# Ledger of designs, part 41: miniprotein binders against q58433

Target 1, 377 residues: q58433
Amino acid sequence: MLFMKYEGEIAIGPVHPTMLEPHRLRLFIEDEIIKEAELVIGVNYRGIELIMEGLPPEKISILSEKICGICSHIHVWCNVTVTERGCDIEVPERAEYIRAIVEELERLHSHMLLFGHAFEVLGFETMAFRAFMIREPIMQILGEITGGRAQYSCPIIGGIRPRCNIKESKIPALLERLEKFEENLKKLLERTVNDPMIMSRIKDVGVLDKKTAKKLHALGPTARGSGIHSDMRKMGQVPVYDNFEFEEIVFDDGDVFSRLAVRFYECFESVKIIRQGLKDLPNLDKRIYNPNYELKEFKPIDVYNEAQRGQVYYSYGLDENGRVRQVKIRTPTATNLACMEAILPGHHVSDAELIIASCDPCFTCTDRMIVVKENKI
Below, E stands for the ipSAE of ESMFold2; O stands for the ipSAE of OpenDDE; V2 stands for 0.75 times the mean of E and O plus 0.25 times the DockQ between their complexes.

## First folded at step 25 (miniprotein)

Design z6 (at its last look DockQ between E and O 0.64; V2 from the best seeds 0.00; counts 0 for: pae E 5.5 > 1.5, other shape alone 2.721 > 2.5, SAP 70.028 > 70)
Fold by ESMFold2, look of step 25:
Structure z6 (fold): chain B 377 residues (1-377), chain A 93 residues (1-93)
Amino acid sequence: as target 1 above (377 residues)
Amino acid sequence: SKITVEVTIEVDGKTYPFEFEVKSPRELYLKLYQLVYKLEDNGVKEVEIRVTAKSPEIAEMIAFFVKLILERAGFTDIEVRVEGDEVEVRARK
């Protein structure tokens, strides 16, 4: 019996590590063709929900920040929004703009990390390093905005942390750095599309058709690569995005190429959003938080946002003692991995990791794939 | 194939060598980030990093990447030497 483990773990840096249980994927193979795939999810949101039950809302923010090392901002943003809407807390417009700018920067660096990983899986180490090099300036900008140490998030109930305010004097330099990133991203896209070795490995591979994607409730770029409109930013769920001109990126073929192409073009849309947000900031009121809010009892409400991997959902209420109740948290990773699990049978084993990577699960530096053969003695 | 990253740090005039192995560019990237955190947490002002890459092109890319990460960590005096597959980066604050 031959076992190769596929495990997805959250990558953490330059921060104190936040480690969650790795995902495991078992592949059952006959003659190099995948017969069945079995996904074991490492992250247990039911356990996290139970831990959060009965805590003050500020404690939920601390825990939600630890759920995902590369997407901590969106989790904290969702959490504070539940309390803000439930308690009718006014959030300054400037704070919502900066929350969106930081999230779009998070989308950029996360997509670039995935591109590096995809190139690595394909065996194109030079292209992987290029993706990481292009990513670093975005990480530097994020560090400057959110503070120098990782695990710092931008949103707090009623606004943003004062450290995260973007000084008007810094905006011209930020715009210039963003332009350079955009230029380098365009070059990376051109290199990818014009490389027949890369294209032969990603085109028409790992097809998730629209019907199957709908049936399995695909989210984010996984869904949008299969022709499904699924962006919470365009569905009225995140009001600050109504201030920005951008497009939902959708491809129809559902292959690895399409899922990656969605992400490439989303990066250009994120640049557009960040640029617009930065240019608008000088014209906004200077307030970045509401110091005069009061917490009150409320019944559970639903909050949706769009992480780089897709929909993030938070719901809870507050009881009369200011304690969080009925916590529900959903992220797109498990659903999207289930989509990949469903389509893997019939593919050659050499394509497995690429197909799985194309939905952007969190992987550790020690990626493993579990391969289980039938015993034919 | 694995890449061995050799690190030498200096704290209070004393030198501490250690190493770690990485299997991939992504693993190298993430572990270098963890290294930078440890350097900052321990107040390290001088570090030397040595890597043997798989090719001269990859060596140049690793050198550039290491330099970028060290610059983000506040190192301002960074010397990079790349010869063939060998990368040496020495940095101080």
Scores: ipSAE 0.161, ipTM 0.678, lowest interface PAE 5.5, mean pLDDT 82
Fold by OpenDDE base, look of step 25:
Structure z6 (fold): chain B 377 residues (1-377), chain A 93 residues (1-93)
Amino acid sequence: as target 1 above (377 residues)
Amino acid sequence: SKITVEVTIEVDGKTYPFEFEVKSPRELYLKLYQLVYKLEDNGVKEVEIRVTAKSPEIAEMIAFFVKLILERAGFTDIEVRVEGDEVEVRARK
């Protein structure tokens, strides 16, 4: 029995020197069929948590922004929200709206990256590049809002940075770009669902049943692709979203198609949220930051938000000196990857990369699948 | 097939060429993005990017993408040339 050990190193997590070990998925293959999958979780948030311990909350926000290059906004937003809730800091409504708008833009560009990657894995390189091109208008919008930096640095304790204030005069141009994005996304969706070669590769492949998804604590689009309602925005965890009309996208089949479809259709919901937010902004108070707050001691508070990959969790307290204590951070990646680990056995090795990609692990730039051919003993 | 990306930057009147190889469209996309951020931070006034694509169609898409990214990086004078599967983009600011 030629056990081909495929060690796929999925470098998942921040390129911080302290988080050196990517998640690794080891595949044991017999006759091109995956017999066993072993997930080694390399990224331990405990390292970051320890670095954050004893720092002022303003400094941990800077650190949180560096955790993920693709989802930096959600980390910063969760981080500042802990302090805001613990200290009873009022955040201006305009600031919360802009935080939500930026988050949905982050969701959009992240999903477009995933679509591009999925098409690449499927061998549709032209469609991959199309997805990346469709992403660019979103990146431009984000650049215009945040001042063009890779790190948006939008949220601060008590509101947002002045540079992230959306001027009314820019709203028409933003809406126009958003409309163009939506049109292009529709075209991409139509092309995808009408291609039998694509559909044959993603339908009924990598099925995560609802029971298994619940047992393994799937989150976000991974959970929603298996018929589980899992969206912190809909669960009242992020109050600003109560101002917007949008649907939680859920599919029941639990296959690769369903996980991709959830993300495709929720892009349209993100566009709806952004449109509503931009529409309301001119009528909101101009205040974007509350300068009149005091830090006070509080015990660890749980904060949840919904990243593009699912539920993000931040918790910490402040001591009498205004220093962060008992930091806990959780992201959905580990649990979602564990779901993929569970369903990989029995699949053809050629489907492995697609199945893994369908949970949208935060791929760092170093995706190395190392195929180790162990020689026959 | 590996895609080779050749980059030439001008900083303070000096030219610095470098190249990198990518294995996939996504890797190309991500590395180009990283490059742009580096260009923004280092005061680069002129950049030339050359890419050999797998097809003319993909070359056009790459060219378009590179242009968009350079526009975001604050370049205002951008010249794009696509010849077959070869992309050349020059930009100044």
Scores: ipSAE 0.588, ipTM 0.861, lowest interface PAE 0.8, mean pLDDT 87
ESMFold2 (binder alone), look of step 25: mean pLDDT 82; pTM 0.799

